# VH-VL binders against Isomaltosyltransferase (ctsY): the designs that were tried, part 2

Target 1, 124 residues: Isomaltosyltransferase (ctsY), of Sporosarcina globispora (Bacillus globisporus) (q8rqv0r968to1091)
Amino acid sequence: VEYEAEFGVQSGVSTNTNHAGYTGTGFVDGFETLGDNVAFDVSVKAAGTYTMKVRYSSGAGNGSRAIYVNNTKVTDLALPQTTSWDTWGTATFSVSLSTGLNTVKVSYDGTSSLGINFDNIAIV

## First folded at step 4 (VH-VL)

Design c05
Fold by ESMFold2, look of step 5:
Structure c05 (fold): chain C 124 residues (1-124), chain A 120 residues (1-120), chain B 107 residues (1-107)
Amino acid sequence: as target 1 above (124 residues)
Amino acid sequence: QVQLQESGPGLVKPSETLSLTCTVSGFSISSYYVHWVRQAPGKGLEWLGVIYSSGRTDYNTPFTSRLTISVDTSKNQFSLKLSSVTAADTAVYYCAREWRGYSYGPFDYWGQGTLVTVSS
Amino acid sequence: EIVLTQSPDFQSVTPKEKVTITCRASQSIGSNIHWYQQKPDQSPKLLIKYASQSISGIPSRFSGSGSGTDFTLTINSLEAEDAATYYCHQSYSWPLTFGQGTKLEIK
């Protein structure tokens, strides 16, 4: 299931369309201040380990963003440099989710680096 | 205080290489990208290119064969070289910064500019 | 490349009046437009980002609006120090481009 960043709950960030290749109606940028994030309500039928995929662009270098599940930081996700700002990569990691509703955040916190463009997440 | 300051020779002969530096202070150069923009006398603004914190560059298409943008992080200096100049390259040259959290966003601080005249 | 066309090229204005400057993009760019003021013999200064977002230290009389292809910079009550050339700038796609400029003079 895919969750478009521009339809998540945005805190301190904004939706833009100034690069090609995003899904939906845009992508999110503007991660400027600690705590800036996009949050998603993710519902799963059973507790367990899921694969989370983050679609992003990082044209200036190797970036990173913090991932929170239910207000607990679960990783600093590496976002390797993409060929350009018009090309998109996918970063993948394993995430533990509880049965039912989980709040998943992609956040700029004290360990995060560089500007990145955030397109969507997928939980599989 | 955020400052960007361009410097270099004010006069360059045709066919030679224009070489400028932009010395920056008051901010972390790892948090910003630096762009070069020029303005011919009495004319509008023309974007030349950008250098990212990774060292990658993007150049405006007319300049890809003549333009080199670089950085020396130990000196807080960005450099521009434009080879094979003609009178059409006479302009005020600016460096300007963009916060890295945006991808091609606004330029929030500009240098004072330096006039370069191409004349024999 | 995306061409930005400003209107008017020149305007002579009276202090305290409302001034509007337009910028039209050759294709839709969402809200990816920024406005700069350049006073004589000075470098450009950022006034408005992303069509309508304010900048710290810029007087509230400056505002921006628009989306898609048509954008407007408004000076609600012109002051003498606002005599300058104004530029729009698009950050939608490479290469980055500027409008040709709009020069405001005080009458």
Scores: ipSAE 0.153, ipTM 0.741, lowest interface PAE 5.0, mean pLDDT 89
Fold by ESMFold2 at other seeds, look of step 11:
Structure c05 (fold): chain C 124 residues (1-124), chain A 120 residues (1-120), chain B 107 residues (1-107)
Amino acid sequence: as target 1 above (124 residues)
Amino acid sequence: QVQLQESGPGLVKPSETLSLTCTVSGFSISSYYVHWVRQAPGKGLEWLGVIYSSGRTDYNTPFTSRLTISVDTSKNQFSLKLSSVTAADTAVYYCAREWRGYSYGPFDYWGQGTLVTVSS
Amino acid sequence: EIVLTQSPDFQSVTPKEKVTITCRASQSIGSNIHWYQQKPDQSPKLLIKYASQSISGIPSRFSGSGSGTDFTLTINSLEAEDAATYYCHQSYSWPLTFGQGTKLEIK
């Protein structure tokens, strides 16, 4: 299941279209202030470990974003440099989700680095 | 207060290398990218290139073989070198900053500019 | 490469009047246009970002509008200190480009 960043609940960030190759209608940038985030309501039928994929662009270097599940930080996700701002990478990690609704956030916090362009997440 | 200030020789001979520095203060260089822009006398603005925190650069196409942009984080200094200059490279040279949270965005602060004349 | 074409190249205007300057992009760029003011012998100053977003410390008489290919900068109730050259700038794609400029003089 794929969740477009531009249709998540945006806090302190914005939707932009100034780079090609995004899915949906745009991507999210503007992570400027600590706590800026995009939140998603992710529903799963069974508690367990899922694979989360984050589609992003990081043309200026190796970036990172904090991932929160149900308001608990679960990782600082590395977002390796992409070859340009018009190319997109996928960062993958394992996430534990509870049965039913989970709030998943991609956040800029005190351990995060660089500007990145955030396209979507997928939970598999 | 945010400050960017260009410095370097005002006169450069043809075929030599133009070398400028941009000294910055009042902001964290890890939070911003620095661009170089020039303006020939009586003309418009021409983007030259940018350096990112990783050391990666993007250069405008006409300059890819002649331009080097670099940073010395210990001195809060950005550098521009343009080799094999001609009279066409006579211009006011500016450094300008862009907030790193955008991939490309506006230049919110500019240096005062420094005129470089290429003349025998 | 995206070409930005400003209109007019030059405009002589009366104080207190409304002034409109246009910028047309050679392809759609969304709202990825920014406006700068450059007074004689000074560096450019950012006035408007992302087509219409205001900048702290810039007088409210400056506003911007547009999306896609056609953008405008409006100066409502022109002041004498607004005599300058105005540039649009696109941040949509590499290489970054500027319009050719619009010189505004006071009658």
Scores: ipSAE 0.091, ipTM 0.720, lowest interface PAE 5.0, mean pLDDT 89
Fold by ESMFold2, look of step 7:
Structure c05 (fold): chain C 124 residues (1-124), chain A 120 residues (1-120), chain B 107 residues (1-107)
Amino acid sequence: as target 1 above (124 residues)
Amino acid sequence: QVQLQESGPGLVKPSETLSLTCTVSGFSISSYYVHWVRQAPGKGLEWLGVIYSSGRTDYNTPFTSRLTISVDTSKNQFSLKLSSVTAADTAVYYCAREWRGYSYGPFDYWGQGTLVTVSS
Amino acid sequence: EIVLTQSPDFQSVTPKEKVTITCRASQSIGSNIHWYQQKPDQSPKLLIKYASQSISGIPSRFSGSGSGTDFTLTINSLEAEDAATYYCHQSYSWPLTFGQGTKLEIK
């Protein structure tokens, strides 16, 4: 299922619409300060390994964001440069989730780089 | 401390090419974008263009045929060239760093500016 | 291209006065507006980003408001050092544009 970034719980970030090609009603930018994030409530029927897809734009270079599950960092996800700020990429990784409710965060922390535009996540 | 400093010839003859350098320190040029903005005497601010860390550029429409912005990463320098200048190109030229975290953002640090006069 | 129109072009002000400067965009730009102060013979300085967000090191007497097409910079209890030219700047779309400026002078 897809979770639009602009409808996640935003901390230190904001929704913008000044680039084309986002899904939903906008995308999130403004990852300026350590700890800035978007959080999602993700519910799964069974504990296990799921595929997480992050749709993003990184027009200035190779970016990265930290991924947290239930307040534990699980990876630094690479977000390779896109050809422009109006083109979007998808970064994919495997994530372990507990039965029921999980808090998934896309966060700018001490190992993160660059500004990026964050559109959505999908858990499959 | 983040610093940007413009330099170049202060006098350029009409029809020639204006050439400026912006030397930066206190930040990685691979992680930020630098813009050029000018201000004619007694006038407001006019955006000229930007160069991204990838080397891609975007230029304000009136300047697309005359403007070249480039970067020399080994020297931490950005360059601006404006060809076929006229007296209308007389201005203070600024380089400015875009605020981190946004694709299009405000400019958080500006150079001191350098006046270029186009006159015979 | 998005045109930003500031009002007034010029205002003579006294210390302690509340001062407002407006910026109107030719189309809706959400909150993608920023404000700069430029003192004579100096570079612009960022005061407010994204319509209303404060900047570290900028006095709290500076505030911004608005969304869509109508934006305001407010200086509560003006100080003499605030005499300068003020510009709004949009980052909604290329080309980036600035307002024509509003000059504040001390009476």
Scores: ipSAE 0.118, ipTM 0.717, lowest interface PAE 4.6, mean pLDDT 89
Fold by ESMFold2 at other seeds, look of step 7:
Structure c05 (fold): chain C 124 residues (1-124), chain A 120 residues (1-120), chain B 107 residues (1-107)
Amino acid sequence: as target 1 above (124 residues)
Amino acid sequence: QVQLQESGPGLVKPSETLSLTCTVSGFSISSYYVHWVRQAPGKGLEWLGVIYSSGRTDYNTPFTSRLTISVDTSKNQFSLKLSSVTAADTAVYYCAREWRGYSYGPFDYWGQGTLVTVSS
Amino acid sequence: EIVLTQSPDFQSVTPKEKVTITCRASQSIGSNIHWYQQKPDQSPKLLIKYASQSISGIPSRFSGSGSGTDFTLTINSLEAEDAATYYCHQSYSWPLTFGQGTKLEIK
């Protein structure tokens, strides 16, 4: 299932449409201050290890964002440079989820880098 | 304190190359993007281009064959070269800092500008 | 490319009055418009970002509104120091473009 970034719970970030190729009605940018994030309530029927994808654009260089699940940091997700701000890449990570609702955050924290356009996150 | 300052020759002959430097201080050049904008006397503002931390550039369409933007991070300097100039290239040239954290965003700090006159 | 058309081109204004200037985009740009003030012989100064967001250090009498194609900069109680040329700027798509400017003079 796919979760559009612009419909997540946004803290310190904003929805924009000023680059082509996003899904849904827009993408999220504006990761400026430590702790800026987009959060999603992700529901699964069974506890287990899941593979998730982030769809993003990083036209200025190799970026990164921190991933939190249920308020625990899981990884610093690498977001390799895309050929332009109108091209989109995917980055994957594995995460343990509990039965029912889990909060997944894509966050700009002390180990994060660069401006990134965030389109969506999905369970693979 | 954030500062941007343009410098270069004020007079350039037609068909030659205009060469300018933007020296920056008060912020890390690797964490922000610097754009070039010009303004012909009595006219409006025209965006020229930008260079990103990866070395990638975006140039305004009329300038793609004539414009080179580069950066020297050790000197905190951006450079602009515009080849094959004509009288139409007479303008005040500004460097401007892009608002942090956006792909294309507003310019929050501007240099004082430097006038370049193209004259034979 | 996206053309920004400002109106009026020129206006004589009186201190303490409310002043409105407009910017129309040739296509929808969401809220990706920014406003700058340029006083004579000075560099542009950012007043408003993303149509309506305030900038630290800018007097609260400056505000912005609009979305899509029609945008407005409002000076709620004009001061003499506000005599300047005002530009809108879109960051929606390459190439980045500016409006032609609106010059305000004090009567």
Scores: ipSAE 0.084, ipTM 0.713, lowest interface PAE 5.2, mean pLDDT 88
Fold by ESMFold2, look of step 11:
Structure c05 (fold): chain C 124 residues (1-124), chain A 120 residues (1-120), chain B 107 residues (1-107)
Amino acid sequence: as target 1 above (124 residues)
Amino acid sequence: QVQLQESGPGLVKPSETLSLTCTVSGFSISSYYVHWVRQAPGKGLEWLGVIYSSGRTDYNTPFTSRLTISVDTSKNQFSLKLSSVTAADTAVYYCAREWRGYSYGPFDYWGQGTLVTVSS
Amino acid sequence: EIVLTQSPDFQSVTPKEKVTITCRASQSIGSNIHWYQQKPDQSPKLLIKYASQSISGIPSRFSGSGSGTDFTLTINSLEAEDAATYYCHQSYSWPLTFGQGTKLEIK
């Protein structure tokens, strides 16, 4: 299931529409200050290891964002440069999720880099 | 106090290369992208291009073959080179900043501008 | 590329009057328009971002509106210091473009 970035709980970030090709009603940008994030309630029927993907644009270069699950950092997700700000890529990561609700955050922290546009996150 | 300041020669001969520097202070270069914009005497504003912190550039179509924008982060300086100039390149040249959180956004601070005249 | 057409090109106005300046985009751009003021012999200054959002330090007499293709900058109760050229700027897509400008003169 896909979770649109603009419908997540936003902290320090913004919804924008100034690049074609986003899903839903927009995408999220404005990641600058440590702790800026979008959070999602992700529900699974069984505990286990899941593959998730982020749809993004990174026109300024190779970017990165931290992934948190239930307030524990899981990885620094690489977001390779896209051809332009009007092109979208997909980056995949693996996480352990508990049965039921899990809070998944896409966050700008001390190991994160560059501005990026964040469109959605999904379980693969 | 945010400041951008353009500098360079005011007169350039036809067919030569126009070379300008934008020196910045009061903000982190890693948090902003720098654009170059020009304005011919009595005319409107024309976007030339942008440089990102990665060194990647995007140029307006008419300038793709003649324009080079670069950055020296150790000097807080951005540079513009425009080759093979003609009288049509006579303009005031501005550097301006865009907050990196918006991939295309407004320019919140501009330099004073520097007039470059192309004349033999 | 997106062409921005401003109206009028020039207007002479009396202080205290209300003035509107329009900007029309050649295609829909949502609210991705910004307004700048350029006083004689000065660099441009950001007045309004994203069609209608205010900028800190800009007098409240400046306001913006519109979405899609038609945008308006409004100046209520003009001041003598508002004599300037006004530009709209789209940030919707590459290449970035400006309107041709609207020059206001104040008596």
Scores: ipSAE 0.092, ipTM 0.711, lowest interface PAE 5.3, mean pLDDT 88

Design c05
Fold by ESMFold2 at other seeds, look of step 5:
Structure c05 (fold): chain C 124 residues (1-124), chain A 120 residues (1-120), chain B 107 residues (1-107)
Amino acid sequence: as target 1 above (124 residues)
Amino acid sequence: QVQLQESGPGLVKPSETLSLTCTVSGFSISSYYVHWVRQAPGKGLEWLGVIYSSGRTDYNTPFTSRLTISVDTSKNQFSLKLSSVTAADTAVYYCAREWRGYSYGPFDYWGQGTLVTVSS
Amino acid sequence: EIVLTQSPDFQSVTPKEKVTITCRASQSIGSNIHWYQQKPDQSPKLLIKYASQSISGIPSRFSGSGSGTDFTLTINSLEAEDAATYYCHQSYSWPLTFGQGTKLEIK
C-alpha cells in the first residue's frame, strides 16, 4: 500500500510538482531543516515486521532521513544519490508495526543530511 | 534578467545594528531561496543564513543570537539585521540565490555586494 | 561543521597550461561541492556545481571532478582572464561552508 507524501501531515515542508516522475499529484520538497517531517497513518491487520519502501529523489548526493514509528525513532534511512532530481530511487527498510493504526514519520533530525524530494512510502 | 542588489549604510558604529536590504528582480521569489554571505577584507566567504519560502530561517551558529533575516514579498526585498556589531563584522555583504528543490545547493546568482565598515 | 581545505593557497600560473586546484572535505560529502570564481572587486561566480556539472555560459576549459572527500577544479588551458580567487563550497550539511580560497596570479 502506497501513501503519497503530499497527502501526509506536513510540518516544515511543501508540496511541489516541478520535477517529473512523481506518483499521485506531487511530491514533498523543502525537506532540509531540523524538525521537518511528513507523517502518515498506517494501518496493518497484524503486528509484525513489514517492508517499508521510500520513494525519493536525491540529486545532490547521498542523503538520509530519520524514520519514526509511534513517536519512537527506528532508524536513519540512507537515501543514495539519484542520477538527477528527475530520477527517483527507492530505499527499503524493515519496520516493526503494531496491530491497527501506526503513525509513521519521515523526519529531518540531527543525524539527517541533505535536502531530498520525497514522493511516497509503501508498506508491504 | 536575474538581478540581486544589496543596499544599506556603508558605515555602522560599534554596538549598533547593521541593516541591509536585498532587492531582487527577474525571478519568482517563491521558486528560489535567498542566502546571505559575507567576506571580510582580504578574507574568505562566510555563510550567514537563509530564508525559505515558508518564512523559516536557518542561521550560521555564531550569528543565532544577533541575526535576523526576513522577506517582504510585496517589494521583492530580503532584509538582514545584525545586532551588536563590532569591527569583526566589517565585510562585504552579499545576497545570493539558490534554486528551490535543493536542501543546500549552489548559489547561481549573486548581488554586487555592499561594503559595511564598523568603526567609531 | 565541515571544513574545506583548498590547495594551494596561492599559485603563479602560465597561460595555456593546465591548472588544478584541490578541495578536501573533513568528512565525506558525496558530490556536494560547488566551485566559484571571484575576480578582483567582483562577486563570486558559479563555475561548477555538484562536483562536475557544467554551468551554462562558463567556458568549457573549466571542469570539476571527485567525490567523497577529495575534489578538483581543472582549468584545461589557462587564459589570462582566469586570474582570480577560486572557492569550493559544500552544500552537504548545515552550516554551509567555503574553502579558504586559492588565488591564481598570471606569471
Scores: ipSAE 0.006, ipTM 0.577, lowest interface PAE 11.8, mean pLDDT 85

## First folded at step 9 (VH-VL; from c05 with light chain S93R)

Design e3
Fold by ESMFold2 at other seeds, look of step 9:
Structure e3 (fold): chain C 124 residues (1-124), chain A 120 residues (1-120), chain B 107 residues (1-107)
Amino acid sequence: as target 1 above (124 residues)
Amino acid sequence: QVQLQESGPGLVKPSETLSLTCTVSGFSISSYYVHWVRQAPGKGLEWLGVIYSSGRTDYNTPFTSRLTISVDTSKNQFSLKLSSVTAADTAVYYCAREWRGYSYGPFDYWGQGTLVTVSS
Amino acid sequence: EIVLTQSPDFQSVTPKEKVTITCRASQSIGSNIHWYQQKPDQSPKLLIKYASQSISGIPSRFSGSGSGTDFTLTINSLEAEDAATYYCHQSYRWPLTFGQGTKLEIK
C-alpha cells in the first residue's frame, strides 16, 4: 500500500510539483529545520516485520532521513544520490509494526543530511 | 555574522580566464548550496550556476562550455572560472547561498559583489 | 526557460503611499517566486520568499501575493529608504531566472 507524501501530515515541509516523475499530485520538499517531517497513519492486521520502501530524489548527493515508528526512531535511512532531481530512487528497509495503527514519520533530525524530494512510502 | 565575500581581479583581458573566489563564514558550507549570479552595468541579474554539497554543478545554458564552479572545503572558499571572456562578460559578480533543504529555493544571503571589467 | 516580466520598469513614488509591483511568469510556477531589493551600489537582499512568506528582519510594510503566473509585491506606507530596484526570481525550474527589475525613485 502506497502513501503519498503530499497527503501525509506535513510539519515544516511543503508540497511541490517542480520536478517531473512523482506519483500522485506532487512530492514533498523543504526539509529545512530539525524536526521537519511527514507523518503517515499505517494500519496493519498483524504485528510483524514489514518492508518499507521510500521513493525519493536526491540530486545533490547522498542524503538521509530519520524514520520514526510510533515516535521511536528506528533507523537513519540512507538515500543514495540520484542522477538528477527529476530521477527517483527507492530506499528499502525492514520495519517492525504493531497490530493496528502505527504512526510512521520521515523526519529531518540531527543525523539527517541534505535536501531531498520525498514522493511516497510503501509498506509491504 | 553570516558573510560571503567575493574577491579577484578587477580587470581581465579579452580571451583570458576570469577567476573569482567567494570566501564564506558564519555558517557550515555543508548546509548550503552556493550560486553565482552576475549583473552587467545598468542591467538585471543573470544566474550563472550552482555547486551542491556533493560537488555536482548545474550551469546556465550559455555558460556550459566556459564556466567552472568549484569548492575548497578546507578554506571555506568557492571558485568561479569563466574562460574566453569578452566585453559582454563585464559585470558585478555575486556569490549567494541557498539552504540545502530545497532543490531550488531563495538566495537568503549574498556577497557584496566584485566588479570585473573585460578590456584590452 | 521561464521568463519573468515585471511591471512597471520604473516608478516615481510618494512617501507614505501604497506601491505595487507585478511579476508575470511565462508558465505556471506555483508559489516558487522570491522578491529581492537592491539599493544603489548594494547587493540584492531577500524580502519575500515563496510568493508571500515573510523574512525575519524585513519590515512588515513589505508583503507578497499571488500564485501560478501572476505575482505582486506590495509596499504599504512607503518610506524614503525603499527607493531601490526590485527583482522577482523563480526557483521552479532550471535554469533559474530573474525579472528585468522595477526601479522605484522618490518623487
Scores: ipSAE 0.080, ipTM 0.723, lowest interface PAE 5.8, mean pLDDT 89
Fold by ESMFold2, look of step 11:
Structure e3 (fold): chain C 124 residues (1-124), chain A 120 residues (1-120), chain B 107 residues (1-107)
Amino acid sequence: as target 1 above (124 residues)
Amino acid sequence: QVQLQESGPGLVKPSETLSLTCTVSGFSISSYYVHWVRQAPGKGLEWLGVIYSSGRTDYNTPFTSRLTISVDTSKNQFSLKLSSVTAADTAVYYCAREWRGYSYGPFDYWGQGTLVTVSS
Amino acid sequence: EIVLTQSPDFQSVTPKEKVTITCRASQSIGSNIHWYQQKPDQSPKLLIKYASQSISGIPSRFSGSGSGTDFTLTINSLEAEDAATYYCHQSYRWPLTFGQGTKLEIK
């Protein structure tokens, strides 16, 4: 299930369309200030370990973002540099989710680095 | 009101370091990139480099060994240092602002520019 | 790096004429091009962003068009105050580059 970043709950970020190849109607940019985030309500039918995929662009260098589940930080996800701001990468990690609704945040916190463009997440 | 203002010595001797500052007001440094651009007398615009709000820099290829761009957020001040200057570095130097969408965008506000002459 | 080639380098123009300036990129850059006006002894001023988007405070006689590799700045009815040098600027990839400039003078 894919969750478009531009339809998440945005804090400190914005939606733009000035780079090709995004899914949906746009992507999120302005993502570099402490506390910036996009939050998603992710529903699963069973508690367990799921694969989370983050689609992003990082044209200026190797970036990172903190991932929170239900207000608990679960990782600092590496976002390797992409060839340009018009190319998109996918970063993948395992996440534990509870039955029902989970709040998943992609966040800039004290261990995060660089600005990035953020397109979507997928939970599989 | 958004303002950028360059300052520094107008004359630098060959082989020495050119040092300039750009003082900014009217916008949040964390939401914009500041670029340096120069223009030799009678010539076109040449992009020098940028500092991101994270503190990382990108420099145009010819300047990678000589250019340092930095920021002092407590002073709202950006700095440019260009080492080992020659007469070819004589130019008007501008600082310019870009709204960041994590892409390189237009420069919507420019300083007035400051002429730096490299001569003995 | 992406080379921007403007045409013409220089144009002598008559007031009230429609004037076009072209910018060709050495590779496709989508709409990631911006236009600046620089009057003598002044800083550049942003006229058009992202190929065709207007800028607040810029006269409506200035417009932009194009995508991919071919871009045009149009002045629909030239005024004497439009005598200046015009630059295109790509923001698609490092290093950022400008066109060589197009100087407009009034006949």
Scores: ipSAE 0.000, ipTM 0.550, lowest interface PAE 14.1, mean pLDDT 86

